# VH-VL binders against q9h9l3, part 189

Target 1, 176 residues: q9h9l3
Amino acid sequence: PRKMVAIDCEMVGTGPKGHVSSLARCSIVNYNGDVLYDEYILPPCHIVDYRTRWSGIRKQHMVNATPFKIARGQILKILTGKIVVGHAIHNDFKALQYFHPKSLTRDTSHIPPLNRKADCPENATMSLKHLTKKLLNRDIQVGKSGHSSVEDAQATMELYKLVEVEWEEHLARNPP

## First folded at step 10 (VH-VL)

Design r43 (framework fv_nivolumab)
Fold by ESMFold2-Fast, scan of step 10:
Structure r43 (fold): chain C 176 residues (1-176), chain A 122 residues (1-122), chain B 107 residues (1-107)
Amino acid sequence: as target 1 above (176 residues)
Amino acid sequence: QVQLVESGGGVVQPGRSLRLDCKASGFTFSSYGMHWVRQAPGKGLEWVAVIRYDGRKTYYADSVKGRFTISRDNSKNTLFLQMNSLRAEDTAVYYCAKGSYRYDYTGYFDYWGQGTLVTVSS
Amino acid sequence: EIVLTQSPATLSLSPGERATLSCRASQSVSYYLAWYQQKPGQAPRLLIYDASNRATGIPARFSGSGSGTDFTLTISSLEPEDFAVYYCQQSYNWPLTFGQGTKVEIK
């Protein structure tokens, strides 16, 4: 298998007024966009706000969902030692309560050549939806049904592939 | 463009088994949840079962749980329903239906097959 | 299970008239409600999804509205081809359920 994967997570609101973001779905795809992992995840705390229009999570998804502790172990086994691609990936790592080495992390919200190809300011943080529309001519995150973490992970990998050669060369010359 | 074609229906005696097939074309079969919905003669629609896009999750209506098994073969774009211990009340037209939300096992049904009639009688 | 109740059971109207069909859920389904049309001997056809969005190829005379527990399908001016049975369906919780149907027939 290629040692590069892309990840996207969905979070729901827990805690007072649903202000705490807790992991509720994680999708991981390989270099070709094939799904390696896709599970709904049951937070250890009571869900106050499903945030459905963004997360796509509904009560029915929590039926037989994988408990957080078990899901976290499964996900970390997949990520460990691999180059992990994501968009604003620090949010995903925070939800997983996980530290991934910076040298093996690729964040498509912080790759200047990618913004340049999209005719955006190099140091701006552009949304995944905007970059995907500009560079792949594809609409994602449409409607009120919520985002698909599989679709987002696939789009993220495709975006990275547009700059992979030049960005990996840059990182080799300028290690993080 | 999108087409779902059911087969395998027929007349069968109570207590016996039957397998229904649904051949899909015109969309990326492996990206969508697939459902079976049935309709008894002169009655309304009843949801029967769902299988997730990757085959890893299934859910059943209580009326068929333990007797029916939904499965899929993504390499052949084919959905199956294995029906065991058939009862007279299982008599219905069985529709293959495509889930609408990509990579989700819920949703509305944007495409339906023409249905295959299963008659359980002695 | 979430029970969907459609009313009226039968609606007798003439071509050109407005049809208003109701669907009430026993619990909130948010906006996860679809409407289907079925003619004798045919499979159901998707008309409206996520409460208010028209499916591809569906004429503008069909519209859906509502959220929570109360939903409406409106046909602004009936055409001869619109006389059929209409079903609502929720996708919010397991099991997926349909209403019992409303028959729209010629007066």
Scores: ipSAE 0.601, ipTM 0.846, lowest interface PAE 1.6, mean pLDDT 91

Design r44 (framework fv_nivolumab)
Fold by ESMFold2-Fast, scan of step 10:
Structure r44 (fold): chain C 176 residues (1-176), chain A 122 residues (1-122), chain B 107 residues (1-107)
Amino acid sequence: as target 1 above (176 residues)
Amino acid sequence: QVQLVESGGGVVQPGRSLRLDCKASGFTFSSYGMHWVRQAPGKGLEWVAVIRYDGRKTYYADSVKGRFTISRDNSKNTLFLQMNSLRAEDTAVYYCAKGSYRYDYTGYFDYWGQGTLVTVSS
Amino acid sequence: EIVLTQSPATLSLSPGERATLSCRASQSVSTYLAWYQQKPGQAPRLLIYDASNRATGIPARFSGSGSGTDFTLTISSLEPEDFAVYYCQQSYNWPLTFGQGTKVEIK
């Protein structure tokens, strides 16, 4: 059995009109929800839009933030060789400029048994907030200060654990 | 109801050590950054130190760097300030203060304790 | 470090009057500025955060404005309980710093 971690990243808007999503925070938790990594990350490009309502990132976080190149190296060292759980995780990997093997990737936004457990259509992409409320009876992403990537990573791991046995068996029968 | 209660203050001689405790209740202690802020008699407020929600990051004011150590025990909802090599200039009321944002230690202070007096005199 | 300068040092007014308190930063702090009230023998109490947002339970007569280097705390009509010392605080950069305080006293 491989070690498993959950990841959630926060992105800010860079480039023309802030349309490019650049990494600005990354949180990684272990199977039990303990924090392994949590850093604010300074993008190499000028931040046009902090997207604070969703990201929780403010200018003060950037003053003491870890430069992207250094943070990326630290994060990849933690992820390499592990099963990585996330929600809409391809956005996080894109922001990290990283390829993680599909066989070791678990995306809670694309697990039909999880949607079924939540009484949602299996083919729908449900938000992390909705699944967490429905299945764990826990409110996340509350308030106007933005999301906490720690909170989101913890919720994502707990959601995956609800379907872990079933989904790992499915993947063994239907390799990615 | 959020409550912060400081203890451990007292009178100490220059060069000695003292440890302050702050007991927190009414919120999820392990999710918030915690700060120490001091106020010398009749003077203004001075930020002293911060510790991240998980205890893994700390920052200090230059005036206390290398002498004071902030720490926390999340299992006991308690914040600590270990003060070494105390000077007369460290005489102040020391306030425990809660960071406002969950899983964030930068920012303003939404709740304060009532403070504990530390007097450094020969 | 970022220095915050409050003016005036003392503001002598009567109940019912408008109080206007200034806080100037030595460099831009964007909107990362908070205001606290402190009464003798008490801990500070948060009034305003992020330049213009009232903290929970703070009366509507308190308002904050400004961005960059110039900030203002306004008390539209002073009540007896408002006579206190007021501090501004920046969270833009380390170390966190406070202004020296403005004392609002009865004339």
Scores: ipSAE 0.467, ipTM 0.784, lowest interface PAE 1.9, mean pLDDT 91

Design r45 (framework fv_nivolumab)
Fold by ESMFold2-Fast, scan of step 10:
Structure r45 (fold): chain C 176 residues (1-176), chain A 122 residues (1-122), chain B 107 residues (1-107)
Amino acid sequence: as target 1 above (176 residues)
Amino acid sequence: QVQLVESGGGVVQPGRSLRLDCKASGFTFSSYGMHWVRQAPGKGLEWVAVIRYDGRKTYYADSVKGRFTISRDNSKNTLFLQMNSLRAEDTAVYYCAKGSYRYDYTGYFDYWGQGTLVTVSS
Amino acid sequence: EIVLTQSPATLSLSPGERATLSCRASQSVTSYLAWYQQKPGQAPRLLIYDASNRATGIPARFSGSGSGTDFTLTISSLEPEDFAVYYCQQSYNWPLTFGQGTKVEIK
């Protein structure tokens, strides 16, 4: 009954030597994979390293990008009260400077039944790309031009749907 | 099997309007940014406008800003360019072009239509 | 806007010869540079993207190189069908811009 969304964020490097990860794109999809939110986000600090190989972010994306404070408000309004699915989602929440209730958070990098279905050790942290190929027979993050947060959010939701019934029953018996 | 087919070109007097259509097939239209690129007779290529895969963002060349409107109908796999207040310097072959990166409106043009000629003359 | 300058304006070469086309940007575009081929009466065709990657179906005789402000398209051994105008295009910043073109004439 509770609404569910999947999120994926892209970060760029700010601060000394570009070592700070700052939010630069956020994509949110609904249960069916339809895009609810997808914006390029302008960090409040100077971008030192676009990390384009992984983020897909280039300088042209920053033109007319939504300022961080405005984007954060929009994103939090969508996430509040919903079950939020992500992969290594703590990185996304850290970039958003946001705390989402653990009871409403689903991290596909920490769901033992999902690793089991992929013939991987239950305690291993498998990449989104690997799980998507193994379980959905779909290639994501192809090429060298960076990742698509829309594609990653869609894949994350599809992966969660494979274990949804089993995992929701587990969480009901073992609340976080 | 990717195809882009433009239509709507023709001869029009200065100050009037014209609408161009581009019908797409052979790819997931709703996942890609779409562009219009024009070429004046005997001249080089000039980028005109882009629309994001979901229609929520558009960008225009300064020469057409305020006069041209790019739009799309993802349910019909169709891209549009509404051209208002046409000038003689808008005379060109107009190409519909597919953005090369999925869910991104930057990048390159991996597929092009054959173009439609717009002639603005009195 | 970023201005792309192509040189030479025209190359007149015999089949089997090597063609070298240059594209210079008014500011760094890093590697966000593509090359297109356009034959008379036809739409442009993507040859090279991200400076050095061949697009699908493009013959191995076409290669791209360079970064920053200086880029080169090389055709190792010209075929008759390579007669065309070649354009470079940057995707580093808005607006997207093209070079003025280099015409390759094959006799």
Scores: ipSAE 0.660, ipTM 0.865, lowest interface PAE 1.5, mean pLDDT 91

Design r46 (framework fv_nivolumab)
Fold by ESMFold2-Fast, scan of step 10:
Structure r46 (fold): chain C 176 residues (1-176), chain A 122 residues (1-122), chain B 107 residues (1-107)
Amino acid sequence: as target 1 above (176 residues)
Amino acid sequence: QVQLVESGGGVVQPGRSLRLDCKASGFTFSSYGMHWVRQAPGKGLEWVAVIRYDGRKTYYADSVKGRFTISRDNSKNTLFLQMNSLRAEDTAVYYCAKGSYRYDYTGYFDYWGQGTLVTVSS
Amino acid sequence: EIVLTQSPATLSLSPGERATLSCRASQSVSSYLAWYQQKPGQAPRLLIYEASNRATGIPARFSGSGSGTDFTLTISSLEPEDFAVYYCQQSYNWPLTFGQGTKVEIK
């Protein structure tokens, strides 16, 4: 079938009081979890808040980071025409200023069978950390110094693979 | 058990080149940034260079920039430091050090090798 | 470059005494500061990471505190094996830098 990748982005705070989320790292992995892309990305605006506890990004990561415009072009070349898996992926696409077709988008935060397997309410939005622990028996986003977008993208792909057959069949019968 | 074993140190004349190797075991080498840290005899620690887990990003101390090249071979769990245009002030014990954060080439160093001595002397 | 200044350069103490080592950064490093112990002829050993977290296997007598520019390593009661050189290190910005070291020696 069509090629599938998983994506996870990290954002830093820009704009007034650091309230705007700007892309600062993007990781993309293939179906088997191999890294296809992983770059720190320099926002076009001044970084007000690194949000390091969540993003894992510090000032040192911005040295020789890829400028946003260049990174965006590289990322979009990888995503175009592929099934893209993510968790709460609308946030990643917003940070990329990118529209990906809904028919080729898979959001592990909105897949009822996945929540069922985790013994969670089907229509609840569960965190990636919770689903990964329940279904893969793996701890991610551990500690106080931020998350790894590579680790998050890998976990997201593995979570999707648990429901892939069932969910692709559902989507074929109920196109988005 | 995590182990880092350096090799390649020795006595070399100024202006010559030397390559250091660091063999890693006991962890997923391809997931961690790796560093070189040196210590001149009787002096403190000086960070030298870092290489990202996939080899695609490197950063160097100004004192070695343009002369030293850090590289890695993930298939062999081996880190390298190619030292060119060596100077007397490069004389030091060179330590291989593992970055602590998975998929991040920054951090503190949770494991160190035993070190290998490089003496640059005429 | 962030400069780390350790003080004092040398602490001469007896076993059982409390050791307090300081590390001051020329600009904020948030909590991204680690402490290492080095004995003669040996590689450095991680003691404390992210200012206050004790590394695996490190005795409870070692503790770290501080944030921003002022950091402290405390050894509550010195054991014979604690007489060594101690280095602080920041991982907040490039280049990574170490303090010049504090030698804890037997009085």
Scores: ipSAE 0.639, ipTM 0.865, lowest interface PAE 1.6, mean pLDDT 92

Design r47 (framework fv_nivolumab)
Fold by ESMFold2-Fast, scan of step 10:
Structure r47 (fold): chain C 176 residues (1-176), chain A 122 residues (1-122), chain B 107 residues (1-107)
Amino acid sequence: as target 1 above (176 residues)
Amino acid sequence: QVQLVESGGGVVQPGRSLRLDCKASGFTFSSYGMHWVRQAPGKGLEWVAVIRYDGRKTYYADSVKGRFTISRDNSKNTLFLQMNSLRAEDTAVYYCAKGSYRYDYTGYFDYWGQGTLVTVSS
Amino acid sequence: EIVLTQSPATLSLSPGERATLSCRASQSVSSYLAWYQQKPGQAPRLLIYYASNRATGIPARFSGSGSGTDFTLTISSLEPEDFAVYYCQQSYNWPLTFGQGTKVEIK
């Protein structure tokens, strides 16, 4: 185990025409990929669009789902003081209405050596699906039934581990 | 390959208890939701209960809620159904069924056990 | 609870004929519908999932279609082994429910 976790969230559409992204599932895994947290989360606002093709969330998942305020408290207790790995993680933090220190944040969509290993331009924003296929030879987010935030969090942690030593050394010399 | 083997069925009097076991092999048991589905003699299929891959969430059909308890032991690849306060209408073949979606407890059932008969008679 | 109604209750056909089985939901289940085959004394066998995807090892003569509330299972040319009871099942909402079954029998 390390002082490091990976997170992935699923969002549903709320507000006018479902344009607001509201947290509806959160998965957190430890360094080894073991699940520390995985809950379906009930938004405080009416769900207009489940976005099931991407989120994997249906009405049945909302039955006895954890209310947003309670889930947020549980999640923040796990994240506080840890190095948090995610992919395009600003979206997850926005959905959580949470600020995590940049010095403890690792975003696999913005790590130049990771893109380099995948034969992609260092400053491009590559999808989790592409990086996972290229570097881990694993297909994720397959089919039309939506994504698994557990699977995505696990893949994100494994991707980070490929560049961990190099990137942590870089950050120590160039603090954010 | 994937195999589900039920055990524990038998004849029992109304009001008594019975426990069913389902031993799984050939897949990562701890990554999938597991279900119990029953079928009364000459009748159709009725979904009974589900347990999430990690054991932290369960859901039951109204007909069994408060009487049946689904549980799992991921270290032993085993699913359980504890049936209390049995009624004549609980008489059925009970099937252990694997949920199809990894890290999700909903879905269709890609694999079924052969079933175990529970007869509740006075 | 979402009620699934299958029709007809019994379908009497000869080998080589096309079988068309219907399943109608009391409310939309999107594409979250599966089809199972059950022979006497055996466990159900998955045929089709997510309305139209054929399960591993299932012959090409089996196909599924539909979305929302109206679904169809088609067997293009019946083989002797296909005479069985067929069930539809929804996984859109709790509780999970099955149709009452359609028996496909030899004429």
Scores: ipSAE 0.619, ipTM 0.856, lowest interface PAE 1.7, mean pLDDT 91

Design s1 (framework fv_amlenetug)
Fold by ESMFold2-Fast, scan of step 10:
Structure s1 (fold): chain C 176 residues (1-176), chain A 122 residues (1-122), chain B 108 residues (1-108)
Amino acid sequence: as target 1 above (176 residues)
Amino acid sequence: EVQLLESGGGLVQTGGSLRLSCAASGFTFSDYAMTWVRQAPGKGLEWVSAISGEGDSTDYADSVKGRFTISRDNSQNTLYLQMNSLRAEDTAVYYCAKDWDRYSYGYAFDYWGQGTLVTVSS
Amino acid sequence: EIVLTQSPGTLSLSPGERATLSCRASQSVSDDYLAWYQQKPGQAPRLLIYGASSRATGIPDRFSGSGSGTDFTLTISRLEPEDFAVYYCQQYDYSPYTFGQGTKVEIK
């Protein structure tokens, strides 16, 4: 119901030596953690490195994947005009070729109060796995078969809710 | 070969407007994010604005927000920067640059134009 | 805003010598989103390194990048006459995408 969503994307390696990160899956959840979007996405370039250990993407997921341009259009329609929460969200926006307004962006890897609650230095960039374990007592990204972008998006929204009131007040007083 | 050619620079009075153009060739223009980077005489590089490959998403440095508008015409392989309410501090060589990263945006720039000088005076 | 500080401001060396250029970030740069550029007088910048350590197309192997987090280094193993120029680091982790102030490598 809120105009706030959380996003998490999985990328595969394309281009020379697989060094280009191309979108291969995107999950978006609403404020309550309900899934609004979750699709495998076919990059328009040859996949050199599936990065399966981290992405969870395998060749089988590409068989019926949504082509990048179509998926991007669907995703941007969901994100536009909403507050978008993510962890290291700039990576997701890079893969989407999308510049979301800073005033509507909430990056849980760069919220000092969140690090403070986790007993971590305010200037450190902490992993989603670490913050989720410390603050929500939940294990995510378990095993060696890759991450679940749905699980990551849900955890990210829950993390943001822990500091939402404090951080929104800070942003109202100190606009980005 | 990738080639970027800027035009439209010149002398303008404080409060005036200019439109810069960047003609691109040698690559699939619509697959790449494009950017404008400026350099004041004798100073370092400053990122100004970026636009997605399809032209449907844009970003700006705080110093130019509300005054500059980046746009592109993919049918003509041309990038634009509309500059309004110009200030003396906007005096710089303006470079058009291509993102290295196809179908994404990395904001590292593998090819640059020769630059076009904009001089803002009172 | 991530501020990049380059050191030294000027490095005076002779051809054949090793150049080591530093770039320090005010906060951690994620995923090695750090690039290095070379600029000669009257010319546009030229991309040397992206992703902190990947050489751009056509860049000689004497150029190498290293580092992570807040500390990054550009190394030129044996300076050639054409390498005397100004070098800029750039982070592309977070908008605004900022450049360092530059290091001038000049002939001694």
Scores: ipSAE 0.564, ipTM 0.837, lowest interface PAE 2.1, mean pLDDT 90

Design s10 (framework fv_amlenetug)
Fold by ESMFold2-Fast, scan of step 10:
Structure s10 (fold): chain C 176 residues (1-176), chain A 122 residues (1-122), chain B 108 residues (1-108)
Amino acid sequence: as target 1 above (176 residues)
Amino acid sequence: EVQLLESGGGLVQTGGSLRLSCAASGFTFSDYAMTWVRQAPGKGLEWVSAISGEGDSTDYADSVKGRFTISRDNSQNTLYLQMNSLRAEDTAVYYCAKDWGRYSYAYAFDYWGQGTLVTVSS
Amino acid sequence: EIVLTQSPGTLSLSPGERATLSCRASQSVSDDYLAWYQQKPGQAPRLLIYGASSRATGIPDRFSGSGSGTDFTLTISRLEPEDFAVYYCQQYDYSPYTFGQGTKVEIK
């Protein structure tokens, strides 16, 4: 039994035209949904686009934010050796400049049994908001203030729990 | 001016080893992930391996996993690729390339070296 | 694995003409995760376009990228002699990070 956590990151736009996704917040929860980490993170580059509609990040959040290199070290210590659950998690890992082993990664945007339970096509990429509404009867990412990475990480863990036994057995028979 | 200069290529027998080097200049080396991309004769481009700016996270294509090791020396601004258990299929020009995303793994590459030829034969 | 298919394989044109190069993905790719590269004989690839439509530093405005989802296009509005080369698309959305097989733009 390996420890399991769920992660959700918020990114802001840096670089030319704001096209680089730079880490600006990270939330990590344990199996029960308790918060292990939740910090605003200061990108080392000028923020061109806060992407506030989606990220919930505003200039005030950057004032006492943890510098990227320090935050990255803290986050990687939590993730290393654990099963990490996320939704479209490859984007989170890219922003962390981190590779997590595929054998220990669970991406709720790419788990066919989860889509089946939601009456969605098995190989479609469904949004976290849609899956959470269909399977947990809960509305997340509501309003105009941006998303809560804590709420998203908690929903992601809850979604994974719905298919955990089935999916872990599948992975044991079909290692990635 | 960003410059990347590869060296270490050559002719090697199947099962042998080679170490490639890439000398970088003109940018803050430790801020960027670095990558190796190869191109077999008459074929297209294939991503091989990437390493984080701090050197503490590495990623590999399935075709080279367990045989190749990427590393870097930030004090010397140098990237390395240690290639072991070489196969005929590893014959290619190997390019050193800089990830375009600062402090991230974008896996898109804004500057490339000139390439170094590795020929694996029995 | 996201497979990128480029067409045509070879495009034979004269200087001054418009070149239109296609790249089709086997699965949907975010517009922000598609790049185009130019490779001349004996040279390393050169980044032209990233994020499907943004020109890289120093790239002339005759180069433009467009498209979304599974269909992407590189357009060269008026070919210059130095534009005859092989062009590759690349998706950087999801591992493995794949390139298309290339389109050769040659003098007819």
Scores: ipSAE 0.732, ipTM 0.886, lowest interface PAE 1.1, mean pLDDT 91

Design s11 (framework fv_amlenetug)
Fold by ESMFold2-Fast, scan of step 10:
Structure s11 (fold): chain C 176 residues (1-176), chain A 122 residues (1-122), chain B 108 residues (1-108)
Amino acid sequence: as target 1 above (176 residues)
Amino acid sequence: EVQLLESGGGLVQTGGSLRLSCAASGFTFSDYAMTWVRQAPGKGLEWVSAISGEGDSTDYADSVKGRFTISRDNSQNTLYLQMNSLRAEDTAVYYCAKDWGLYSYGYAFDYWGQGTLVTVSS
Amino acid sequence: EIVLTQSPGTLSLSPGERATLSCRASQSVSDDYLAWYQQKPGQAPRLLIYGASSRATGIPDRFSGSGSGTDFTLTISRLEPEDFAVYYCQQYDYSPYTFGQGTKVEIK
C-alpha cells in the first residue's frame, strides 16, 4: 500500500515585477501529523517581493536557508511514490518543478464531499482557513505575521482524513 | 540567441514508432522544463508531454500516456520524444518548447522550435 | 481539464482598427496563469502575453492583456498589417496545459 503525506509550501515573488512564485519554505507531515521535513529554501533568483503577510518569509530566514536544488532533491525523495495531500497543491508542484501523478494526488480544494460536509457548493474552491474552521473548529493563519506551513500541512491532512474512506472508494471506481 | 530545432519526423505506418529530437542552444538547458506540443493539420494546439530541467519528473497527456516517453540529455542539450504504437490521430506537427520560468514549470512557453511533421497512415 | 473557449472564431477588421479577443475558461484560472500566442501560417506560435497582462520581451505596446478568473481579453489597440494571424490563449494553472481553439484575425 502506498503511504500518505501532506505538503504545504510558502512562495516569494521573483522575476519581473515579482510575478514568478519561487519556493522559500516547505513543510511535509506524515499521516499522523508528525513533521518529516520543514526547511527555509533559498530561491536561485533575486527575491523581489517576500509576500510576508501570507508567506511569513523575512530576509533573515534566507540566511543559512537550504539552496533550492538541494531542497528539491530532498523533497522529491519524500514525495515520490506516495499519496500526496495538499490544498491548491498544483501551486506547490509548480514551485518544485515537479509533476506528481494525478492518481496519487489529493487536493483538498477540489474534493466535492469535503465541500458538502462544510455546507459549501461542491464545485467551489474554498480556502484552507474556511474549511478548517468549519470542519475542525480550529483557527489557522491567524494574524498578519504570515502563515505557518507546518500548521497548514497538518490541517490539510486532518481535513483529508474526514473524507478519506469515501474519496478513496470514489477514486477506485472512477480512476483519474 | 535561444534556438530550438526539431528533427525525426516523417511518414510512419499505424502501429509503428518514431523518435523526435530537439536540439537546444542559447540558454542553460538544465535550468528549464521542456515540453512537446502538437498541432494536427488545420487544428489547434494540444499539449503532449513535459519534463523537468533535471529530467527526474515527467508528465503526459492522457491520449499518449503509456505510448510516448519524454526524455532529455542535458550533456547534449537535447530533448527527445519516443513515440510507440502510433495511431492516425497522432498525425501532427510536433513542436518542442521552452518553459518561461527559471527552476519552475507550468508557465508560458517563451521559445518554440519550427516543428517537425509526423504523418501516420494505415 | 480546464476548457478554454475563444470568441469570436474569426474577426474581420481593417488596419488601424482595435481588435478585442476573448478567452473564457470552464473553471477559474488561479493567479492569472494565462498566456496569449500569435501564429502565422507555416510558423511556430510566438508568446505575446503571460500572467494575463504582462507583455513578453519584444512585443509592441499595442498588445495588452486583461482579465482574471474565467474571463480574459487580448486587445490590439491599432492593428498593423503584420498583426493579421491566429491567436491562441493558454492556461498554465493545471496539467494538462490547455489551449483555446484560436481566433483568426483577418483583413476585411
Scores: ipSAE 0.529, ipTM 0.825, lowest interface PAE 2.3, mean pLDDT 89

